# Ledger of designs, part 31: VHH binders against Protein DOG1-like 4 (DOGL4)

Target 1, 232 residues: Protein DOG1-like 4 (DOGL4), of Arabidopsis thaliana (Mouse-ear cress) (q84jc2)
Amino acid sequence: MSKMRNLVEEKFLEFYESWVIQLELYLHQLLIAHNNNTMSETELRHLISKLTTHHKAYYTAKWAAIREDVLAFFGSVWLNPLENACSWLTGWKPSMVFRMVDRLRKSRVVLVEAQVKKLEELRVKTKFDEQKIEREMERYQVAMADRKMVELARLGCHVGGESVMVVEAAVRGLSMGLEKMVKAADCVRLKTLKGILDILTPPQCVEFLAAAATFQVQLRRWGNRRHYVTHS

## First folded at step 6 (VHH)

Design t63 (from t57 with T99S; framework vhh_6qgx_2)
Fold by ESMFold2-Fast, scan of step 6:
Structure t63 (fold): chain B 232 residues (1-232), chain A 124 residues (1-124)
Amino acid sequence: as target 1 above (232 residues)
Amino acid sequence: QVQLVESGGGLVQAGGSLRLSCAASGFTFSDYAMAWFRRAPGKEREFVAAIDWSGDSTFYTDSVKGRFTISRDHAKNTVSLQMNSLRPEDTAVYYCAASFPYGSYTDESDYDYWGQGTRVTVSA
């Protein structure tokens, strides 16, 4: 289990570093498209498709990794401490994305009333789905203090090898519960992203995706600039 | 290679029942939403039913709601569509589809993988 855990972390670290490099390249293309109104609708749709495929690739790789070791995602070694501090259930908080969408109301491409209504409907549904998952996490955390877990903790203090096996089985069950919860959260993220992109026009999609990618890249750079200085 | 293989189609009289099955291989079945779409001759492909990756949520088009039931078996990597109280209007080629969970589950464009289809004919 520990040896398999180390390999999963190393593999996903390599994947994530490559994924971020490609995201920065796509961000460059998005910024060119946003600053220069020379691209056709077909070209914009192709660029948007590249970004959606890129995000789907991330979740495909993540779900393969969490099947092997979900706990790796609750303190990810491929994320710096700032990125980890900003995480909600191993990723971005879906409702916070609408703050980026709100900026589009002040952009050069104005949202029409029908789009505003659909975005508000999506925001309400996203917040509802998000709250359902938060209630599941609360129940999960409370279950850590239930009678079985208290009993297992007591056994772990007083008995050797046999109690270790029982505790390991309980931890495996807890990991399976976390995996289901992370997958549910990721489904809300994917549905929210798709919903926003389906409502927005191609130029608005480019602006939104550029804002999201800029925030993700800058958050990583800000966190990576952190240096621990020890004074003697 | 990813494969979706449908079975269970055939001829049935109105009011009868059929069970369609879709065997999935070449991908992690438990990560994917599964759906059934159908296409009648001369018509566009339409959504019939979907089941999410967990099996906890199911979705149906209004015309089949209460008559059709979608289910999945993770041990066998199979999704099934139980069709009851069949009508001549249900005559179509039925397609199994798989999607990594991106979207509403009812949009054809959200599905990554498709089977070749199985024919269902309902006689009056």
Scores: ipSAE 0.402, ipTM 0.733, lowest interface PAE 3.2, mean pLDDT 85

Design t64 (from t56 with D107S S109E; framework vhh_6qgx_2)
Fold by ESMFold2-Fast, scan of step 6:
Structure t64 (fold): chain B 232 residues (1-232), chain A 124 residues (1-124)
Amino acid sequence: as target 1 above (232 residues)
Amino acid sequence: QVQLVESGGGLVQAGGSLRLSCAASGFTFSDYAMAWFRRAPGKEREFVAAIDWSGDSTFYTDSVKGRFTISRDHAKNTVSLQMNSLRPEDTAVYYCAATLPYGSYTSEEDYDYWGQGTRVTVSA
């Protein structure tokens, strides 16, 4: 009756819980670094490197998991309903991070005009790449309602070996299409994150990463508080 | 257990050709961008060529563009560099490298896995 978690969901749930705990520890280090002006550039770059390695580890684990079951990432069991509601193609929407960057212009570590210009160029490119993926998703959704898919759905009503094989082939094709789109979206995420970090100075990178991690951690806590009250 | 093993290096006369290969194991090859870097005697390691995880995009340093071709074979977990019209300045140790699509593909610092290198010597 109830949906059982498959092996992919169980393994990624365990991974994600550990990954979030480590993110909170890194957030603590980022906040200390941001509040103290005593760390050297080398020390700040080392901390930034730990965060980028941590995010790369997430995508390594995610891509292994989506190869086995991409649908586990649409309505993920390791995310609360609020986190799932805020997801765009199985993760954060790339253009959203520029809203966090805008706060840096109000900080005590002021962006120079050359940085503002480069960030705006990156924002435009990120939005373009994002919209390109959204068009692919629209084509995918339209294709699901196309004549060929309707015929396959009708064929699936007949319990025969021939219809089973044809339907299974179509489902595999659909899953491969979703995997490619999720990977494309993750590539935009990774390149956007790297692009921002390459434009910012080490203190600005620490402030940006602290803001991003704070938002991610708080979103999870807000959703978990609601879940405690409403889910049983 | 992650390994990148280069092969195909050797001695060749100017104007000749060599094909370098890199065999990858211990990771999901099709998720990674692959690149070739080289280090000439007395110089720092420099970017040569890269191919993205899908094989749809290739990148080359200006000095090899039109002469070198990077390709990948997902069935064999290999990346290859076909080097044509070789010049004495192409003499270097050539390194295979792998990264998730995190950066521009031309930055050495973005690569997580590296091979031990294969030596290419081009005689005048």
Scores: ipSAE 0.427, ipTM 0.741, lowest interface PAE 2.8, mean pLDDT 86

Design t65 (from t56 with Y102F G103D; framework vhh_6qgx_2)
Fold by ESMFold2-Fast, scan of step 6:
Structure t65 (fold): chain B 232 residues (1-232), chain A 124 residues (1-124)
Amino acid sequence: as target 1 above (232 residues)
Amino acid sequence: QVQLVESGGGLVQAGGSLRLSCAASGFTFSDYAMAWFRRAPGKEREFVAAIDWSGDSTFYTDSVKGRFTISRDHAKNTVSLQMNSLRPEDTAVYYCAATLPFDSYTDESDYDYWGQGTRVTVSA
């Protein structure tokens, strides 16, 4: 709700706050399921499906928003400074979730050898996909310093409709490049999440999702606490 | 209202060709991966082909690789399946489906939206 925020930022802030509240409610359900161990396989699959749908809803809303203003997602106003410091290309770093999976190795629901092998294969693939995107981002940043971009920046110094239109078209082109890159990163996130859930049993999926949601919620709370203390 | 409407099915002789089309409405087509699944009489639904949100990556089941080509047109909100060198074993109802991108495009449970299907019959 700031003069410094555009409409995309304001709308997504409202969406994100609501989305996090619902995540906390799902986290409560996941913790009950994990601690009680009384739910049937069908009931666990239904809960896992609700979490998957919830995450897909986030990406549906995000992709609609980045189409309007991708830059809103770089240093997002709906995230506190700690959340922003932990972000990789507008979201969580995919390989980070394997730290949550490591908790399952010490759980009462132990991973079997076949699952360990599949998770290691997925971890390696995820790391490779991350590095590929990081190289693409580096190339994008270097390309912004290319002759064509320098010439467009110079053209922006001239007062005239033609010059203004050419510069605006170039800026739109830069935004479209970032949109494609953010969507590629989000695809790696979705593929990593799906891959883990496909390897794990329903009780292990519940434990994994609970760990991931707990971390996300706690990171937000820790960051909000420090921000409040700074202003106090 | 979300709708996927298939067309282009029909009767064709072995070795012939058909082009299936799926028109999408009621959602942001360009954000979704699109796929074709098929179901032969008395069998469960099986994966045929998929195309990612960007159109850069395509996926096929082994039995149709090299014979079928999936494509999409963002301006028309359509996904198409060009079927060449058709075999009697390709006889099925073909379904169009949409999902946000996942690694596995072969799992029908991942798809959010489904069409009603279009029938393809390949005579010997």
Scores: ipSAE 0.292, ipTM 0.669, lowest interface PAE 4.3, mean pLDDT 85

Design t68 (from p59 with T52D; framework vhh_6qgx_2)
Fold by ESMFold2-Fast, scan of step 6:
Structure t68 (fold): chain B 232 residues (1-232), chain A 122 residues (1-122)
Amino acid sequence: as target 1 above (232 residues)
Amino acid sequence: QVQLVESGGGLVQAGGSLRLSCAASGFTFSDYAMAWFRRAPGKEREFVAAIDWSGDSTFYTDSVKGRFTISRDHAKNTVSLQMNSLRPEDTAVYYCAADLPWGSYETSYDYWGQGTRVTVSA
């Protein structure tokens, strides 16, 4: 049995597949830059700019899509089950990227103490922002079980199609709340990514972006080879 | 193409008020954080105020808290800065800035207007 996709899901699936293909091309350029010391600082900054523009394009497209159907991003059809299992509020968990930052400590391009301190301050702030959003999600889930919502659910069940207008208005209100929460989570993602890039030197930015893109691409490949990951 | 057009600058006496406006086009206004920065003669550009994509959170530099108010109008795609109790030290070119909520509200903007001049006489 296959699930029928709505227009938002079809359009974003097409966008996402193209976006990932371009990410793989940028990853190739990042790996070349990381392994070769021939690129100038200007060339490295240009490459970093391409990646930041690429990530901003993703959030621009995502926010346009969630305005139409935020629920499409919970259990997304353009993500495999492994990618969906690793999602936190429709995307990567911001604090998780600091695991990739930890790998930079072992690289040829060593972090200075001032950078380590700033990254730790950013990690703490990111964790705090995550916890704030998690409390908002908890309040949202509690509100779903509120007396008025339970009454509306009962009404919809009892009178069938006759209450469609009242139920539709309630569902729209819930979707608007969820859209705001997803945007808040994406805001933390964008702030965390930019914060890391602002602390790192251009060669370190290239190494970080390469690590992040490698993980994203490999997670997708592992999930697409689901049998190998789970059974062999 | 992203466009930010500032207006409302001028000459005002100390203690007076001005309202700056920034008209935005070429992007989905409701998805972007908006900010005001200023650059005084012979000085670096400094952060003044910011408002998040929702309009629920506002941020101010200490020297303008209680005197300036940032607001946004999603229907008109505008951000405004109401400046009260103006001081000679507020004399500067004021710039509108916009970006997805990327990095710090105080530093992280890719799109900028051309600026509007504010002169506060003693």
Scores: ipSAE 0.462, ipTM 0.768, lowest interface PAE 2.5, mean pLDDT 86

Design t69 (from t68 with D99T L100F; framework vhh_6qgx_2)
Fold by ESMFold2-Fast, scan of step 6:
Structure t69 (fold): chain B 232 residues (1-232), chain A 122 residues (1-122)
Amino acid sequence: as target 1 above (232 residues)
Amino acid sequence: QVQLVESGGGLVQAGGSLRLSCAASGFTFSDYAMAWFRRAPGKEREFVAAIDWSGDSTFYTDSVKGRFTISRDHAKNTVSLQMNSLRPEDTAVYYCAATFPWGSYETSYDYWGQGTRVTVSA
């Protein structure tokens, strides 16, 4: 179990570092597109498509990894402590991206009234889906505590092969439940991202994606600066 | 190599039933949303039904609600469409499609089957 978890962590760390480097390259392209208003709608849509494909690749790799070891994503070794502190169910909290949408309005991005209405409807729906998952996670945590307490009580009565088998079966059940919760949370993330991009125009999509990528990259840099690595 | 292979199409009289099946290979089936689309003679492809990666959420176009049921079997890597109370207007080529991780009428699908023909006679 432990050895398989370490292998999953090492493999995903390698993937994530490469994925972040590519994100920074896309961020550079987004900032150029935003600052230089000479790109055609077709060119902007192509850039937006590259970003959506990149995020989709992240979730494809993540779901493969959580199938092997979902616990690797709780307190991830490829994230610094600040990034981990800001996580909600192994990733960004869906409703928080609307703070970046709010920033678009403040940065002189012109949103028409119809877009503002649709974004508010999406925000409400996102918060509803988020709260539903939180209630499910609360139920899961209560069930997890009950199962663990039963197992601890049984350990006082029997030791050896029987106890090992029961514990292993329970851990597999707990991991499967967490995997389902993480996948549900990731689906809300992807639906929220897709919903925002469907409401915004291509130039607004570029500005939104640039803001989101900038925040992700800066959060990583802020966290890394607080915890300097000593090279020996 | 990704493959979606449909089966179960045929000729049936109005009021009859057919069960379509789609066998998936070459990708992690349990991570993908699955859908059925159809194309009637001389018309564009239209959405029929979708089922999410978990099997917990299903979506149907209004014209088939209550008559068609989509389901999936992760052990067999198959998605099925049970079609009841068939009508002549259900006559079409039916296509299986897959996308990661959720599917709907508005979702772009990554993989497509070749289709299976369903003919409903009056």
Scores: ipSAE 0.448, ipTM 0.759, lowest interface PAE 2.8, mean pLDDT 85

Design t7 (from t1 with D102L; framework vhh_6qgx_2)
Fold by ESMFold2-Fast, scan of step 6:
Structure t7 (fold): chain B 232 residues (1-232), chain A 123 residues (1-123)
Amino acid sequence: as target 1 above (232 residues)
Amino acid sequence: QVQLVESGGGLVQAGGSLRLSCAASGFTFSDYAMAWFRRAPGKEREFVAAIDWSGDSTFYTDSVKGRFTISRDHAKNTVSLQMNSLRPEDTAVYYCAASFPLYLEGSHEYDYWGQGTRVTVSA
């Protein structure tokens, strides 16, 4: 099953490229809807549903992939260095999306006081949930340097059949711990996204999703087109 | 082909207990949040209990809190609802539901549903 790690990276790269192309097509539709006041509420809800289904498809594919090789998502080959630098536990940091929500206050579709209250409650809860995961990740990293792990690292320098099996078991345990944390982080992401969309009206949802998709697409383009400057 | 199959329903007297089980085929529960919903005659489907993908977080509606316990068995690919101190108002068809990864609010947020198992609590 360890020999399958390269295949996981290859297959997810192919999936991700197709997923991003479809996201760009949906972004085009969102921008048309945002600039055109003729779409009905039913039509807007249908478009929003297409986007939520698209995001759900990403997490479905991701969770299948991390079950096989979670380490592929730490330093992902399908992401450029800028995208990787902006990642928090293999994806976007949940609290960052509230900066995009704040932009909606300046749109022609103004947030009412009840929505502002619910968004602030969601923001506080999201930040609390991500801090909880950050503490868990810190505990995980500290455990990596405890007495048992230090002894296992030393044992790995001395080759023997029993030594090899003990090291392999430890590596598998580390991967399972990371998988649990990645899934917990993704649950916070999906709950935050769902919570925002449930609070917003359909036109506000379209504007929010357009802003989020624009940022994701542009971040990828900026990172792919970065210039290495070597001045002597 | 994804299928959820409930079992364990039946007739029980007030104060009695029942254990409902839900088994999955075509996928594993380990990547899904699992929930139990119920529908009484002439009423809308209501949330009863949920358990997240890890089994670390459980959620209950106020009317069953302290009486019902939801649990999951990853090895058997099952989720169970232990119902204690049953009341006549618990009479309903109970449905197992799965959502990827965690959408708890409202029945429309669950992706897969079982056919239901009937629970009747006599006074």
Scores: ipSAE 0.093, ipTM 0.550, lowest interface PAE 6.1, mean pLDDT 82

Design t70 (from t68 with D99S W102Y; framework vhh_6qgx_2)
Fold by ESMFold2-Fast, scan of step 6:
Structure t70 (fold): chain B 232 residues (1-232), chain A 122 residues (1-122)
Amino acid sequence: as target 1 above (232 residues)
Amino acid sequence: QVQLVESGGGLVQAGGSLRLSCAASGFTFSDYAMAWFRRAPGKEREFVAAIDWSGDSTFYTDSVKGRFTISRDHAKNTVSLQMNSLRPEDTAVYYCAASLPYGSYETSYDYWGQGTRVTVSA
């Protein structure tokens, strides 16, 4: 129902705005930690844990919302047009974070050979997982076109309450397929993020998380400036 | 709240087979990736096998690849580990673990069972 969809969108918009505000506060703490070489390993691990928990909270809320209305995540109202244009299956493209990891190679914090090898192995695995999901999306798009054509043909043969039930069943099947693919993409995102954090030292984790959060926050600000100009 | 209970452990001779099962309760099983870890006497816990929330993707440590098979039964809320061609070095306490993000690292798993003992005699 459109009414249920509107409620899901409104609830997630409220959640997301609060979540981004907290991300900005964590980014401030990450930047302070990155510039302050006197923090203990325990303090750095605690900060990294807060960021990890914050990202897990996002996916917990997202998966609950997707269960109600997965289509709300395609062209999301809580994202500006620039953020939506940069989305891959309702979120960031997992392999993109390795560009931020490559920034660490050029920083004063040098990655050791063992870390470089593990990060490259993870990059290859992440790209493979992405391609697998992209093939599933292609199959979904083909199946969606075939189902739509079949349902249109069925509507031509059957008219009345029975045809309404058939259309509802087809839409439900399409939504379940999308939910499965979005969750699969989110699992690749979480595995990639955790994999990187497990390979990096705590100071390198702080630098990586700061770079990732900075990109996310700046992308939102760039897009919002365009929106503001349009509204003013 | 969240509970994982392992079963199926026991004594078996080298070359034999065992099937371990893990029953999950207190959470939406289908939303979690499931894994098996083991701890041999005097050693740290090590990763054995994982299966994602959908059951479509599996991951194994090299030492068990081709001998062990992880599977998932959504109707029964169970994950199983079929262990074939067992070796004395497979002797360990086997633990079931659950995590929203699936991964091979111990720290990636949020919930753990109490373990089931597997002893392989030479």
Scores: ipSAE 0.012, ipTM 0.329, lowest interface PAE 8.8, mean pLDDT 82

Design t71 (from p49 with T52D; framework vhh_6qgx_2)
Fold by ESMFold2-Fast, scan of step 6:
Structure t71 (fold): chain B 232 residues (1-232), chain A 124 residues (1-124)
Amino acid sequence: as target 1 above (232 residues)
Amino acid sequence: QVQLVESGGGLVQAGGSLRLSCAASGFTFSDYAMAWFRRAPGKEREFVAAIDWSGDSTFYTDSVKGRFTISRDHAKNTVSLQMNSLRPEDTAVYYCAASFPYGLYDSESEYDYWGQGTRVTVSA
């Protein structure tokens, strides 16, 4: 329903704005923990747990929203154009997160050889999983131009109640397919995040999460401060 | 008010079959991975089988592979475990569990919700 689609966008916008504000508060805590090195392992694990719970809360809200209107997540109104340009299947591209991991090699935190090996194995698996989803998306996009879809487009050029109902059923089917692919992509994101956190020590987890949150927050700020050039 | 209610347990002779069912309520069933774990008397809880949120991927512990089949019905909010060629060592209390949405399928700690369990006894 059009009314339900508008409501989904409004509700998720409100949720997302609050979620980002809380992410910035957690980022502040992560930066303090990283810079001062005064926290116990137990305190660091507790902070890491807050961040993982926060990310799970995002996907809980997102999956509720996409069940009602998955198309709201393609070109989302709660994201600026820069954030949308950087999205892969409604979110961050899983393999790109390893760029944040690579930053740990250049900082004061040092990865041991065993961790480097496990992270590389995880990177390979993550790329394999995302390529599988990319093939599904490609099949979906090709199916949009198959004989059945072309015939539905032709039928839509002839006004009538029956053609409207057939087109509506086809659009519903397309939305269900997108929902399944978005959920699969989100599962790869969550498994990649968990895998990285399982390999890293608590101080390294804090630095990694701080780097990831910093990038997310700064990307939003850069996009929101986009310059408008006056035509002269 | 999240509930997982198991049913279908009972007494069966070796070589027989049982079908366990788990009815889920109070959460969005289609968003969760579902699993079966079991605990034999005096032993730790162990993984048996899991099915992902989509129903496309299934996972089994080696000892039940080829004998047990896990399935789910999103319309009825149920997960089922079809147990064939039962052995005395399959005797245990079987627990239904739910995880949102990812997790190590064979890791007990990854599951958010648990049922009360249903008893399965296989006579020699």
Scores: ipSAE 0.368, ipTM 0.712, lowest interface PAE 3.2, mean pLDDT 85

Design t72 (from t71 with L104S; framework vhh_6qgx_2)
Fold by ESMFold2-Fast, scan of step 6:
Structure t72 (fold): chain B 232 residues (1-232), chain A 124 residues (1-124)
Amino acid sequence: as target 1 above (232 residues)
Amino acid sequence: QVQLVESGGGLVQAGGSLRLSCAASGFTFSDYAMAWFRRAPGKEREFVAAIDWSGDSTFYTDSVKGRFTISRDHAKNTVSLQMNSLRPEDTAVYYCAASFPYGSYDSESEYDYWGQGTRVTVSA
């Protein structure tokens, strides 16, 4: 069957395409700032602020969209299959961002002892918050197959107004549960990003944000260039 | 368009109770963390309590833990601060604040919207 986009999907697709174009423009500015060393600390802080505002705008738009249709973010039409395959609860996995921090440690960038300690503390906290959400998702998936849900599925096979209303209420409950989990995951993402930026110096923030944006942009390009097999 | 309107302040004797309320409008309340900050006469603004967007996590400054309770009502777009066992040192103007969930709950610089404040005076 052909996949039809609902209004939420259509609106977010338009938003996301514009958001990615602006991210690529910011990436260009980050790479210039990283390579020439001519920008003042104030100029670097302004650029970092533009990136943080850009990411906050993404989550503001996303939360408006998931309030209307959270399922649009599971297998998103605005993402290619590779981007979807790399998603953890509708976005990047928070702990994985520390691999980009590890690149900073292994590069020519000098991190002082106090920064290394704070980054490790943040990594541990992020992993703990992430695992808490993973346990909630496991509980959610198990609840999908609990006795109550199995009985509701069975009732849905019978024609009747009462069974229809009960099934609709259960589906609404499932969507609300997913919305809560997605928002919790996004909070961990936002706090992890902010925490890293608060620990790093402005030049280190620029290098980190450039690495993160480069990965996001390249992952999209890699996925868009693959050949798709027709499934019949 | 965006407004945070505080109410419930007033005069109270030491050991008494007050309930502060903050009515939010002009933004998607359920997406924002809510907090109370206070400014005592001649002092800087300080964090009091915060509640996350879901209402599941609450945060308090040490001096009010066990005495104050923050709560929110998504249906009414309100956040409340129940203040029990009030002390003269709790005398301050109390401000309601809202932040999109980016950053620390106890940092005033992380808050996007602020109310006008409501005065609480605790007599010895």
Scores: ipSAE 0.495, ipTM 0.782, lowest interface PAE 2.4, mean pLDDT 86

Design t73 (from p58 with T52D; framework vhh_6qgx_2)
Fold by ESMFold2-Fast, scan of step 6:
Structure t73 (fold): chain B 232 residues (1-232), chain A 124 residues (1-124)
Amino acid sequence: as target 1 above (232 residues)
Amino acid sequence: QVQLVESGGGLVQAGGSLRLSCAASGFTFSDYAMAWFRRAPGKEREFVAAIDWSGDSTFYTDSVKGRFTISRDHAKNTVSLQMNSLRPEDTAVYYCAASFVYGTDLTESEYDYWGQGTRVTVSA
């Protein structure tokens, strides 16, 4: 049932479904490249660039959508409940990327000392930026309960009149604050992604992007196939 | 090879206008946010204006709000800065910069690519 969805939600749902289908196609190409030792550095860089552009296209569409309705991204209708449960400020938690890099290292990826140092520096910076945004969100939530907001909520209980206009202005201000926080979080995500890709070699980038895409696609499939979640 | 080339600088009288342009090559232009910075004689570089990778979001430093307009043209791989109502205080070398991310708190060090600069002189 899409009866109760607003136009922004319907439009982004359509976009997201197409975007995920294309991500699965890119994942297939990444897995072929990973298993094919004949691809040139230029060919690998081209594939990495396609994935980078694909992720940027997501943020371009997202930022256009949040300008219209940021609240659509809190409890998104285009995500299943498992995907929503795993979200941090409307997307993936930036520090989780380093867990994926650590997993790859244990499996097969050999990183030189210089890469390990740069990844650790990036991890520390990413966690710092992430915590800064968490503090901003906490301040936002506390501000919701201050005296002025409580008074505006009381006025909103009255039917009609000038109080409705005052409440609508307050809600608009709250939405603008959330939009700025979501964009800040997305910028940390993009910095983290770019930083990882700049540190890794092209073959390592392909392995990393394949792992990231695999996790995203599988999380969606697990959430959509609830009957595979068993109670012991 | 990545390259940002600025043009359009020159000498102008106070109250006049100039349009700066920056041509980008060697990277996927549409994936990068673009910004203008300036460095006045004897001062450090300061932020002037930024535009996101889509061209929909812009940000300006307080001293240029309402006077300067940043825009981008994806077909030409260019970013432009239209400068109106110029003041002597706007005298500086103007630099084009590219960043994979966009944000109002980005520092100079967070921009990936930089142009060589174009000189703007505003006579009192």
Scores: ipSAE 0.498, ipTM 0.771, lowest interface PAE 2.1, mean pLDDT 85

